# VHH binders against p49116, part 301

Target 1, 238 residues: p49116
Amino acid sequence: EGPLLSDTHVTFKLTMPSPMPEYLNVHYICESASRLLFLSMHWARSIPAFQALGQDCNTSLVRACWNELFTLGLAQCAQVMSLSTILAAIVNHLQNSIQEDKLSGDRIKQVMEHIWKLQEFCNSMAKLDIDGYEYAYLKAIVLFSPDHPGLTSTSQIEKFQEKAQMELQDYVQKTYSEDTYRLARILVRLPALRLMSSNITEELFFTGLIGNVSIDSIIPYILKMETAEYNGQITGAS
Below, E stands for the ipSAE of ESMFold2; O stands for the ipSAE of OpenDDE; V2 stands for 0.75 times the mean of E and O plus 0.25 times the DockQ between their complexes.

## First folded at step 16 (VHH)

Design Z16 (framework vhh_enristomig; at its last read DockQ between E and O 0.60; V2 from the best seeds 0.00; counts 0 for: pae E 2.7 > 2)
Fold by ESMFold2, look of step 17:
Structure Z16 (fold): chain B 238 residues (1-238), chain A 119 residues (1-119)
Amino acid sequence: as target 1 above (238 residues)
Amino acid sequence: EVQLLESGGGEVQPGGSLRLSCAASGFTVSSNHISWYRQAPGKQREWVSTIYTGGRTNYAESVKGRFTISRDNAKNTLYLQMSSLRAEDTAVYYCATLSEYLRQFGDLWGQGTLVTVKP
């Protein structure tokens, strides 16, 4: 049975297009977000427990949770992405759209609230100084969630989630023995991921790339991508 | 706006050579990982080759030793030098960044450039 995750699942290195342009544009934002999305999908696909569930179950799980995995990835990679700079550029664009009367005030309010919640989540994770092992287990807990509608292998998915929780608990208690309540502090951050709308994430980070097709609809094709292509395109910055 | 324009396709005999070009606008070729893909009628799009910002390259097994990817930063242009062409290389060839790869599942790719290897 072995551990759910190994050291290869802890490595999560995002490489950015270089150099960062003085004026951030849709291409830079979308390319950066695409790299994070593919890195997140490659990570999930590489887990033996995930592979054991079969292709149909894999697709259903990732469709249900891709936005939560992506949001954890944003928090983990916020510094290397310069995420605060990207979000500031998006806010400036939205404020210009208000002045030009291009969007409804209700929609703009909804998007601004989402940006604020995303910033708050990322800041809270940074304040906790979540390490790479902890992020890997949090992602596994989110991935193996048995309570999404339409799942068929829920008992096995629940067992994998419980194993991820057990391994996180063991890691935290051995590594952070001086902080008795660290596990509880980490776990209470997870419900905030349910506040993140996949439709708004697509508008913020994937505008114009997929037209009327959602990320949900392309997940099966991303999961089938050959490993050499993932590794080359995502990690080839060196 | 981002624009990728492929050219250089045509008809060749088996064993022949061709050089494809991909002119980029709206971003800098040297600052991005850029790939060639191809799609034969009725088949899934397949990855051919990638050049990284650091200049390293990678190739699909089916084209190793026959195809060479390169770029000209002054012209903001990507190239694919194709040699020892076979009938199975017949396809429409596209270039894409990773974000442009996602667009192909919603919108039509651009025209691409058709390579036909005669029987």
Scores: ipSAE 0.425, ipTM 0.761, lowest interface PAE 2.4, mean pLDDT 85
Fold by OpenDDE, fold request of step 18:
Structure Z16 (fold): chain B 238 residues (1-238), chain A 119 residues (1-119)
Amino acid sequence: as target 1 above (238 residues)
Amino acid sequence: EVQLLESGGGEVQPGGSLRLSCAASGFTVSSNHISWYRQAPGKQREWVSTIYTGGRTNYAESVKGRFTISRDNAKNTLYLQMSSLRAEDTAVYYCATLSEYLRQFGDLWGQGTLVTVKP
C-alpha cells in the first residue's frame, strides 16, 4: 500500500465568518465551531484508508475521536480563529449562567478547567511550532485509534495508526533532522487530548445547537453527505 | 436570537420563475456563508446553493444555470432567484447557515417556503 496521507491531506484551511464582530455572540461561536467540525470531518473522509474501513466503522471512529480531532483543529487554527478571543467570549456567556446560579460550583469549576486545558493545549502546540504535516499525521493518529470501546476492524485501525506514526516519524526525521527529540515532544502532547471532555467541548462551542441535536448524533449525517453537498457547505467546491 | 424566515414560495408552471427570500436576524448575512436547502415530498433534504462571505456562489448540479443566489446586505436578506422551474423543483425551501443547518438535524426545522411546480 502507498502512504496513508498525501500532500492533499496536509491542507487544512479554516474560513471564519468575516469580519469578526466586536461582540462574539453565540451564533458566531457556534458557526465557527461548526465550520471547524465540518472541515475536520471532510479531512477524515478524504483519507482512502478511512474510506476502506466502511461506513459503520468510520462512524464509530469519528464518534469516538471527534473531540480530539476538533481540539487539534482548534490548535492548528488558533490564530485564524482568534481562539483566545473566542474562549473569552465563551466565558462571558457563561457568566450569565453563573450569575443566575444555574450551575453548581463543581460544574463551574469543571467548565473553567476545561477552557484552561483547551487554551493550554493550544498554547503548547504553538510553542512547539507544529507544522501542517505534523498536524495531519497527529490527526491521523488520533483518528485511527484502536483503543476506543466498541470498534470493529481494530486490526486494520491499528495498522493505519502505525502507518501514520511511521510517516510522522519519517517526516520529522527528514524535516527536523537536527532536533532529535522533536517527535517525542510532539507525541507526548496527545495524552492531553484524552483528558478533555467531549461533552464540555460540545457545550462550550455548540451551545447554539438545541433540542435533540448532539455532535454524536450528527456525525453520521455529515459522513454520509454527498461530496458535492459537503463541499458546497464550506469550500464551494463541487 | 438567530432567526431565518423564508418566504416567496408558491405555485408556478413549468418553465416559470420564482424568487425566494430569507430574512435573517441575529447575525449579519454578509459575514456568513448562507445556503438554500430543499426537501421534496418523500425525499431527503438536499443542498441547493450557497453564497459565501466573499460573495462567491455555488450551486447543486441540478440547479446550475437556472437558480441564482444573492443577498442584500442592507436588508440582511438572502435571495434565491429560480428560473426554468421544473416539476422536480417542487419542495419546501429552507435557508440556513452551517450552524443552523446542524441544528436542523434535530428536527427543528423552520416552516420554510413551499414551491410547487405543476402544470
Scores: ipSAE 0.725, ipTM 0.880, lowest interface PAE 0.7, mean pLDDT 92
Fold by ESMFold2-Fast, scan of step 16:
Structure Z16 (fold): chain B 238 residues (1-238), chain A 119 residues (1-119)
Amino acid sequence: as target 1 above (238 residues)
Amino acid sequence: EVQLLESGGGEVQPGGSLRLSCAASGFTVSSNHISWYRQAPGKQREWVSTIYTGGRTNYAESVKGRFTISRDNAKNTLYLQMSSLRAEDTAVYYCATLSEYLRQFGDLWGQGTLVTVKP
């Protein structure tokens, strides 16, 4: 009945640890990534349609799509994060680790391929000059994906995805009326998100949590937090 | 290499006061959002308070008006001043950045500092 997203869902403000250290370290990268992940989950939880699906469905959806949401967040916040600098530091660290730890060539290839796909995605989004409303709707489209394996109650999820697509179309048509094919150019970027491995994302950005902790195990806990606790941990708001 | 070391816990009477300290090494407290968390026996870990990079603070509803979070940038140390302590404040207290808080699911948190409020 009402719009899927409101103006409050367009606001996506990441606060970085400051200042950036002289030499980037795993703690700074992991802290920055954790803040973005937390912000992404808060964003999803704030959507009334998402809340209406119920806690079990919410957990299943976020577990299925957190990597897609996180990657969209990286692209959206690339400038604030100095993402190119972070990726360069990760590459440098990996190259040094190869010399010291004798890492397998197959693993190195997988990780470098992931970094290149991520850079291509972020560059593509930057070139398209995706705005905050467009990012919000793209995140909603990936969040309300009915086609992940193991999901139940897919009809309602599909309806919310279609609503997100329709509202994005209305926004783009009204705001970028002279660019007839903008929507198509934006939407064709989304399939690339599913080609990026969540396991490799964990290793690159959540190295401080890696070992016995997976993002999958963290998601239910974050989603069950009280709203005041969410706000108190990341923004100081409310 | 990054470490946060809690201290200052102990046994106190209801209505008493206590100050906890959290000494940081390997990073600067003023450069990070740093929180106090606690875990009471048989309960989940809960957020208590955060001090943000800009100096703003926030508190869980259960501790508002009774606890004060602060930092000494020169000493690279975080503090939690607790007053009007209640039996329900009995817990092991931890300081952590957000990423370290999330790491708790792998049992990677330190020992913390025990606060016991004896009814």
Scores: ipSAE 0.571, ipTM 0.820, lowest interface PAE 1.6, mean pLDDT 87
ESMFold2 (binder alone), look of step 17: mean pLDDT 82; pTM 0.827
OpenDDE, look of step 17: ipSAE 0.571; ipTM 0.823
ESMFold2, fold request of step 18: ipSAE 0.014, 0.084, 0.336; ipTM 0.456, 0.563, 0.704
ESMFold2 (binder alone), fold request of step 18: mean pLDDT 82, 81, 82; pTM 0.826, 0.824, 0.824
OpenDDE, fold request of step 18: ipSAE 0.626, 0.299; ipTM 0.842, 0.689
ESMFold2, last read: ipSAE 0.411, 0.198, 0.177; ipTM 0.753, 0.628, 0.600
ESMFold2 (binder alone), last read: mean pLDDT 82, 82, 82; pTM 0.827, 0.830, 0.829
OpenDDE, last read: ipSAE 0.525, 0.549, 0.663; ipTM 0.796, 0.814, 0.857

Design Z17 (framework vhh_enristomig)
Fold by ESMFold2-Fast, scan of step 16:
Order: structure tokens, then sequence, then C-alpha cells
Structure Z17 (fold): chain B 238 residues (1-238), chain A 119 residues (1-119)
């Protein structure tokens, strides 16, 4: 039997709008986030094990975990995105909103706490120096989570998650043989992803889509897109 | 605030040519990946072409060699030059960035520009 993920699933290349504007705006942030979301869902649908679960299960899994996949993608692509600069711009906007009384202090506090949690997560991943193979398997572990409410085929999903965990263990043990506890340190970071609100992620990164469409509502359409259209959007002309 | 407005469609005979325009406001065309899509009556939307920030281009197989995507940075406008038009090219044409493409699932794209290839 072949591996859950191939080398093609390790490759995760985000192409940013360029150049970055002097002053960040909603359009730039939303476009950048949309590209990462799209890349993340395209990555998931390209996995043979994922395809084998069938369209209904695929939709349910991605709806349940898109925020976790997106956040892992933010951490992995933090340098490419200049994520710290984007978050600083969002913080600046929120601080100006407090001064102008445009948003409640409680709401701003919730959003600031979310940004802090996101920064802490990204910092922890950077400190661990998570590599591309590790990110691919962490995304697979998150994707093949059998414990979300309403899922069918939970035994098959659990088997794919176990396979992801096994292949991650094999990779870490071979690549980082002198660091006995590396795998445990990596895996213990995953529960933090479930503490981050998908609603606040939508507000921060997908403001341009809020009110007209939710991420939950677009997921089925993205997963049904033809391969040629995916390639046209994410690969760029080589 | 951000808008893409399509124009330039019309009726043309098979083998003819048309140039479509997409005027942008609220953002810079040279700084974004922008795609042309089309939708024929009763069919799903189809990706046609993309121009990337670096000036590279990509085309759907059905239009390669016949269509050329370009932009005029001074006019902040995207173009689709169509030649050797076929009946199968009859569709409403739209331009969009990825985020705008995603928005259309909740707030459908506007009128677009209609291209009709009549024998």
Amino acid sequence: as target 1 above (238 residues)
Amino acid sequence: EVQLLESGGGEVQPGGSLRLSCAASGFTVSSNHISWYRQAPGKQREWVSTIYTGGRTNYAESVKGRFTISRDNAKNTLYLQMSSLRAEDTAVYYCATLSEYLRQFGDPWGQGTLVTVKP
C-alpha cells in the first residue's frame, strides 16, 4: 500500500498579490486569505484517501476543519504573507475603532485575544521549526478528524488519521532522530487550533465576503471545481 | 469600493474577432491576478484565462492560440482579445480576482458582457 501523502502534497506554495500596498486594505487582506483558503482546499481534495471518502463526507470534513487548516496554512506561510505586518495593520485599525467608538470594547477585546492566540500559535510553530513534511501531516491529521459531529464513515476517517500519525512519526524519527520528544511537542500544539473561533477568522481575513457569503457556504463549490480551473488560479504560469 | 466592469461584447460571425474590456476601480490591475470566466446559457461557469502579477498568462485549452489576455496599467483595464471565434464561444464573459470569484456564490456577478457568435 502506498503512503497517505506523496511529495506533491508536501509542496504548498502561496502566491501573494504583489506588490504589497503601502497601506493595507480589506481587498488585499481578503484576496490573500482567499488564495490561502483556496490552496488549502485544493490541497485537501488532491489527496486520494480524501477523494475515496466521497463528496458528502469531503464537504462535511472541510466544513468542520477549514479554520484549523487555514490557521496551519497561516503559520506555514507566515513569512510569504508577511503575516505579522497584516496582523499589525488589523490591530492598528481596531485601536482606531476604539478611539472613534465604532466598535464595542468587548468585541474589540475578543478580536485582539484571537489575534494574540494566532500569534502565539504561529510563534510556537516557528520556534519548533516545523518543516514542510510535518505541516503536510499535521494538516492531514486535522483533515481526517473522526470526532466532528454529524460525520459518517468515522471508522474510515479514523484509519486515515492513524495512517497520517504513523507516517508523521516515521518521518520525525528518521529526520530528527536525536530529538526523542519532538513528535510529542508538535502534536500537543494541535488542540489550540480548536480554541480559535472560525467566526473571528472570517471577520479578520474575509471581511470582503462577510454578509454576502460564508466560508461554510462556498466550501461545496470549491471542492467541485474542475482541476484545470484550480491550476489556473493557484499555480501561475511557469 | 472595489469594482470590475466588463464591456466590449456583441454579435460576430464565426471566424471574427472582438476585444473585451474589464475596467477596474478600487485596486490596481498590475498588482493582482485577474481571470476571465464565461458562462453559456444552461452551462456552468468556465475559466478562460488568467494574467498574473508578473505578466505571465495562462489559458484554458479550448481558447489557446485564439485568445490573448493583456492589461493597460495606465488605464487600469484588463483586456481579452478574441480571434477565430466559434459558436461554442457564445457566452456572457466576466472578469474577477479570486476573492471576487468566491463572492459570486453569495452575491452573483453583475451583467458581464455578452458575446454571441452567429453563423
Scores: ipSAE 0.539, ipTM 0.781, lowest interface PAE 1.5, mean pLDDT 87

Design Z18 (framework vhh_enristomig)
Fold by ESMFold2-Fast, scan of step 16:
Structure Z18 (fold): chain B 238 residues (1-238), chain A 119 residues (1-119)
Amino acid sequence: as target 1 above (238 residues)
Amino acid sequence: EVQLLESGGGEVQPGGSLRLSCAASGFTVSSNHISWYRQAPGKQREWVSTIYTGGRTNYAESVKGRFTISRDNAKNTLYLQMSSLRAEDTAVYYCATLSEYLRQFGDSWGQGTLVTVKP
């Protein structure tokens, strides 16, 4: 059986709305996040192993892990997005809301804790200098998680996850042969993804959508789009 | 904040031509990927065409060779030039960015612009 991922699955190029406005607004953040979400779904959809699981299983997997995929995408594209600038603007807005007593203290605390966890995750990935191959395999590991409730074909999903883990190990050992503990340092970062609330991710990055629709509810429609229509929504496809 | 206003629709005979316009406010057309979509009565909304920030374009198979998407940066306006129109092109046409498209799963888009191809 061939490798789980091909070199084409390592390519993950986000095209930002440009130029970045001097003062960040909800539309710019939501549009940028929507592009990253769509790119992440397109990435998953293009994997032959993922396609082999069938449409219902694919929908269940992406609904369960979209926040983990999105967060890995934020870390991978942090420089392209100027993520630190986006997060700083959100923090400034929250601090102003505290001063004006406009929001619940508990809500602000939850959102700030989420931002700190996100910053720590992105900083840890940057410190490790995670490359494109490593990001591709980490995304595959979280995508092929057999432990989400309601899944069928769990044995097949687990085999794909184990294949992703094995191929990541082979890659790291060959590419970073002198760093014996690199793989362990990378893998211990993954549990942090599940500590981040998908609801708070939606509030931070998809505010323009959250008044109308949840990410969970749109995923089935996006995954069932005709290939041409799907390609029309993302950048770089024809 | 972000608004897109469609215009240019009307009634046309099969084989005719129309040019639709989409006037943008609250953002710059040349700095965004913007798509045309259409919805016929009782049918799902379908993607028609996209123009990307770099000027590259993409089209649905049903309209390739017949429709041309373009923009005028000075007027901050998107266009869809439609030629060789067919009865199947009858629909309300909308323009949207990706985030606006995703929002429509929960809400209706605005009025759009109606194109009717009558025998």
Scores: ipSAE 0.315, ipTM 0.666, lowest interface PAE 2.9, mean pLDDT 85

Design Z19 (framework vhh_enristomig; at its last look DockQ between E and O 0.57; V2 from the best seeds 0.00; counts 0 for: pae E 2.8 > 2)
Fold by OpenDDE, look of step 17:
Structure Z19 (fold): chain B 238 residues (1-238), chain A 119 residues (1-119)
Amino acid sequence: as target 1 above (238 residues)
Amino acid sequence: EVQLLESGGGEVQPGGSLRLSCAASGFTVSSNHISWYRQAPGKQREWVSTIYTGGRTNYAESVKGRFTISRDNAKNTLYLQMSSLRAEDTAVYYCATLSEYLRQFGDHWGQGTLVTVKP
C-alpha cells in the first residue's frame, strides 16, 4: 500500500476575507471560521483512505473529531487568521452580549477558560514550531481515531491511524534527526484537543450564524458537497 | 445584521435572458467569496457560480458559457446574468457567502428568487 498522505495533503492554505475590517465583527469571524471548517472537511475528503471507509463511516468520523480538526486548523493558521485578534474580538462581543438572564457566571467562566485553552494550545504549537507535514499527520491521527463511540470499521480506522503515526515518525526522524524526542513532544499535545468542548467552540465561532443548530448536524451536508462547490467556496484566489 | 435579498426572477422563454440581483447588507460583497445556488423542484440544491474576493469567477459546468456572475461594489450587490436559458435552469435561485451557506442550514433557506423557463 502507498503512503496515507501525499504532498497534496500537506498544503493547507486558508484565505481570509479581504480587506480585513477595522473592527472585527461577528460576520468576519464567522466567515473566517466557516472557511477553516470547510477547508478542514475538504482536506479530509481528499485522503484516499478516508474515502475508502465509505460515506457513513466518514460522516461519523468527522462528527466525532471536527472540533479537534478545527482546533488544529486554528493553530496551523493562527498567523494568517490573526487568531489573537479574533479571540480578543470574540471576548469583546461576548461581553457585550452578556445579559443577566442568558449566561450564568459558571457558563461565562467555562467560555473564558475555553478561550484560554485555545490560545494556550495554539501558543504551544507555535512554540514547537510545527511544520506543515507534522500538522497533516497530526490531523490524520486525530481523524482516524478508532476510540469514538458508534464507529464502524474500527479495525481499518486503527490501521490508518497507525499508518499516520508511522509516517509521522519517519518524517520526524528524517527531518529532525538531531531532536530525538520531537515526536513525543508533538504527540503529547493531542490530549489537549480532547479537553476542548465542541459546543463552546461552536458558540465562539459560529453562534452568530447557526443559532441552535449544531455543526454536527451540518457536517453530512458539507461532506456531500461536490468538489467543484468546495473549490468555489474555499480555494478561490484573492 | 447580515442580510441577502435575491430578486430578478420571473418567467422566460427558452433561449431567453434574465438578470438576477442579490442585495447585501451587514457585510461587504467584495470582501467575501459569494455564490449563487439553485434548487429545482424535487431536486437537490446545487452550486451555480462564485465570485471570489479578488474578482476571479467560477461556474458549474452546466451553466458555463451561459451565465455570468458579477458584483457592484458601490451598490454592494451581486448579479447573475443568465443567457440561453433552458428548461433545466428552472429553479429557485439563492445567493450566499460561505458563512451564510451554513446559516441557511441552521434556519432554513430564504425566499430566493424563482426562475421559470418554459415556452
Scores: ipSAE 0.467, ipTM 0.759, lowest interface PAE 1.3, mean pLDDT 90
Fold by ESMFold2-Fast, scan of step 16:
Structure Z19 (fold): chain B 238 residues (1-238), chain A 119 residues (1-119)
Amino acid sequence: as target 1 above (238 residues)
Amino acid sequence: EVQLLESGGGEVQPGGSLRLSCAASGFTVSSNHISWYRQAPGKQREWVSTIYTGGRTNYAESVKGRFTISRDNAKNTLYLQMSSLRAEDTAVYYCATLSEYLRQFGDHWGQGTLVTVKP
C-alpha cells in the first residue's frame, strides 16, 4: 500500500481576488473565504483514502471538520491572504456596529474572542514555521477524525488517521532531525481547532451566504460535483 | 453593491451564433475568476466556461471549440461568444464568481439570459 498523501496533496495554492479594495467589503472577504473553502474541499476530495470511504462518510467527515480544515487553511495561507488586514477590517466593522447599536455587546465579545483565538492559532503556527508537508498531514489528521458523533466506518477512519500521524512523524524526524520535540509541539496545536465555533467562522467569513445557504447545506453538493465543473471553478492551471 | 447582469440571449437557428454579455458593478472583472453556467428546464446546472485572473480560460467538453470566453477590462464586462449552436445549447445562461455560485447552490439563480436554439 502506498503513502496516504502524495506530493500533489502538499501543493496548496490559493489565488486571491486582486487588487484588494481600498476598503474591504463583504464581497471580497466572502469571495476569498469561498476560494479557500473550495480549495480545502478539493484537497480532501483528491485523497484516494478519502474517496474509498464512500460518499455518505465523506459528507459526514467534511461536515464535522470543515471549520478545522478552513482554519488550518487560513493559517497556511495567512501571508497570501493578508489575513491580519482582513481581520482588522472585520474588527473595524464590528466596532462600527456597536456604535450604530446593530449588535449587542455580548455578541461582539463572542466574535472578538473568536478572532483572538484565530490570531493566536495562526501566530503559533507561524512561530513554529510549519511547512507544506506538515500542513498537509495536519489537515489529514483533522479530516480522518473518527471521534465525531454519528460517523460510520470509524475503524477505517481511525486507521487513516494513524497512517497520517505515522507519515507526519517520519517526515518531521527526517527533515527536522535536530529538533526531537518538534512533532509534539505541532500536534499539541490541534485541540485548539475544536474550540473555535463553526457558526462564528461562518458569520465572519461567509456573510454573503448567510440567510440563503449555510456551509453545512452546500457541502454534499460540492462533494458530488463532477470533476470538470469542480476544476473549472477552482483552477485552470496546467 | 456588487452585481453581475447577463444579457444578449435570444432565438437562433441551429448552426447560428450569439454573444452573451455579463456586466459587472462593484468589483473588477479582470481581478476575479468568473464563470458562465447554464441550466436547461428540468436539468441540473452545468458549468460552461471560466476565465481566470491571469487571462487563462477553461471550457466544458460539450462546448470546446464552439464557445469563447473573453473580457473587456475597459467596459468591466465578461463575454461568451457562442458559435455552431445546437439544440442542446438551449438554456438560461448565468455568470458568477465562486462565492455567488455557492450562494445559489440548490436554488434558482435568478433571471439570467435565455438562449433558444430552434430546429
Scores: ipSAE 0.556, ipTM 0.816, lowest interface PAE 1.8, mean pLDDT 87
Fold by ESMFold2, look of step 17:
Structure Z19 (fold): chain B 238 residues (1-238), chain A 119 residues (1-119)
Amino acid sequence: as target 1 above (238 residues)
Amino acid sequence: EVQLLESGGGEVQPGGSLRLSCAASGFTVSSNHISWYRQAPGKQREWVSTIYTGGRTNYAESVKGRFTISRDNAKNTLYLQMSSLRAEDTAVYYCATLSEYLRQFGDHWGQGTLVTVKP
């Protein structure tokens, strides 16, 4: 009953460390990515439908989809983050690592393919000019995915996903009434998210966590943090 | 390299005041969400206060009205002004950005600064 999302769930304001350094470094990238991760996790936690599923289901859902939510966040915030510049810096670092024989050839191919897929995804979303409402509903669709292994309550999760799909359809038809194919073009972008690797996302954006702490293991702790602790991340910078 | 160095701890009587400092290097305090945390002997680490990039502040209920978080952009330093101190405020106090918070899930925090409120 009632809308799945309200205007407070459309707000998604990422504030970057400022100013951007002349020479991007691992610390700047990791802090920026951490801000996006916490913003995405607390966005999900703030949704009444998500809260209604219970804490164990919440943890299972977020573990299953955190990389998809993060990738949608990267696309939505690509200009604010200067994502193209960040990815270029990562590519240059990988090329230097090849010269120094620090990574295996197969791993480097996987990472470069992932970067290409990420760039392609973000470019396709920018070309479609996806707005904040559309991003919010796309995030809800990936969050309430009943198809991930190990989930319980899949019937209720499926109903929430269908509600997100219906509200997206209604929004697109109202707002883009002259563009008959917009909904279809938006929805066909979602399967690409399932091909993104959580392990590679950690290597690209969370370098300080590689080797001892995975995001999968931290998610329960992030979800149970006090709302007051991260309220500014959920509602914006001011 | 990003560093956060806490200082200003010490012994104080109940009802007293103390100001903690968190000197930042490698980034600008006004451009980051920065929090204070504390850990009392034998207790879990708990959140105390956050100042956000835009200047908004928030506080744990147990310290609201008694503690004030602030920053001095010229000195690139974060402060926690503690007033009306009680025995239960005795703890080691830490400051952290979000990425520093994630690194510390590996069971290691910085050195912190000890505050002791004597009966």
Scores: ipSAE 0.325, ipTM 0.661, lowest interface PAE 2.8, mean pLDDT 84
ESMFold2 (binder alone), look of step 17: mean pLDDT 80; pTM 0.815

Design Z2 (framework vhh_enristomig)
Fold by ESMFold2-Fast, scan of step 16:
Structure Z2 (fold): chain B 238 residues (1-238), chain A 119 residues (1-119)
Amino acid sequence: as target 1 above (238 residues)
Amino acid sequence: EVQLLESGGGEVQPGGSLRLSCAASGFTVSSNHISWYRQAPGKQREWVSTIYTGGRTNYAESVKGRFTISRDNAKNTLYLQMSSLRAEDTAVYYCATLSEYLRQFADVWGQGTLVTVKP
């Protein structure tokens, strides 16, 4: 058949909420992160191969990989989000908090190590100057991962992942013909995504969610949204 | 300086009720987000409930409808009313100030009070 991704899948434009406040708060961080998560889900649901797998498989795939997609989105949109500023504010808060209670020190250390890993990942992607086409295929490779526990249709998922890998290879060899090892440098960065805790990502970026709402619980809702309702969420419309 | 002192734990029959108290000193309960956490033997600490400065409350799914968090501003004390207790509610219960950035991280912890639901 045709290519896995079309030119429309390369476009990934994050719209930030009203200007960043002078002093960051959990609500601004949560709204910004939610917009990125919504954009990432909309990107995935627009892929014909993804749609062809069916609603149950789509939900299972996104539940398994949302943290990887979100982290790739953070790297791609780091400048638009002022991600370094957000992470610095969180680190400053955590450093102040450690002085008040020794029993929470191990948790603070885990969170700070997660932030360091996230910064290193984003810095490595920036240093490689990953373009929009490369990001689209990297997201496709992590989306079509056949190796998550509990998945069905794993042979078809694997075929879509291999197709993503082949199309990325073709693009890189054509566009960056003088850099024979560029694809290898890009692909060796992907395993780091699976070492990042989805629980810590949720705590850092989605603490502002009201009630007992988890990312796992909202994924089916986001994937089932009508286009108009979905666009309203991305733009932050009431 | 900032101290949290839990009390009210004990042994109770399945289906029974207990009220835990947390007396605060060095800060005002009405001006701070305050949470209840618990830790069962051999398990990680888990968040149970939070009351926010504005009076809004949140609960873990496992206790929703059975537990009620409240405060008495005049006594500078936080409460957790527990009803319909189950064996899996057996844990040491902690009062803690809530970090704005991390629901699982608490800035100040109390010493804890043991709740045992007797099989």
Scores: ipSAE 0.000, ipTM 0.159, lowest interface PAE 11.2, mean pLDDT 81

Design Z20 (framework vhh_enristomig)
Fold by ESMFold2-Fast, scan of step 16:
Structure Z20 (fold): chain B 238 residues (1-238), chain A 119 residues (1-119)
Amino acid sequence: as target 1 above (238 residues)
Amino acid sequence: EVQLLESGGGEVQPGGSLRLSCAASGFTVSSNHISWYRQAPGKQREWVSTIYTGGRTNYAESVKGRFTISRDNAKNTLYLQMSSLRAEDTAVYYCATLSEYLRSFGDVWGQGTLVTVKP
């Protein structure tokens, strides 16, 4: 009945691990990425419409779209994360590996292509100067995607997605009234998120996870965490 | 835990030679980029040499032609053969792993071994 998102859903503040190490390593990158993932899932869980779908549907939705949510979060938090520095370090290591007579470099090439796609996506969002309200609604549009296999309540999910689209349109038309085609330029960016592999995202950002657990396997546990525990993850509480 | 243990340091006369060793545990030297660094008293740590997974080597300009980096896969050990040593080579020498991003990079250092070049 009310708006899909409140002002509290626009706030998206990532707290980075401190201090940054002299040399970037998989553990620092993994901790930073984990904080962003936890922040993204806490954000989703706080939406009343999302809660109304029930635990099983919530888990299925997040499992289907976590990579899209995470990538939008990377773009939104790129400056806070020094994402360009992280990606440059990864690229340098991969380029050195390619130059060293490696056995079949197909996987390295796939990872390099993924990094290029990620850089292009983040650059496009930066050039459009996407604001916090726009990011919140774009995340809502990808979260409430009715087209993932195995979903129940697809009609309700579609209605929430349409509501997100309508509220984004209303916001953009009011805030950027001079830019008639801004909404179209923003929405055209979304299909690129589906071209990026969740497996490669896991290799780049979550290689340092203890126990070599998959993101898919930890999603149900993250979604069940208490608010205080979520806050602990995103702020580094003892 | 990935661990690196340096040895072979000592005192040597100018023009002499020393062979440093770096014993690795928790990873395979042939499967990782691995480097030597050094730190002279009161100076910043500087890169000396790297051997890459494909066997390619690279050297700092100050040591080219005098130092040779190598590895022994059977012993899982990295070496730095130093020849024509000069007073400016006096430093604590460290080895560090420089593996592909998907494992680790620049986060594992040995404890160091002191090399002193005395006339």
Scores: ipSAE 0.008, ipTM 0.152, lowest interface PAE 8.9, mean pLDDT 82

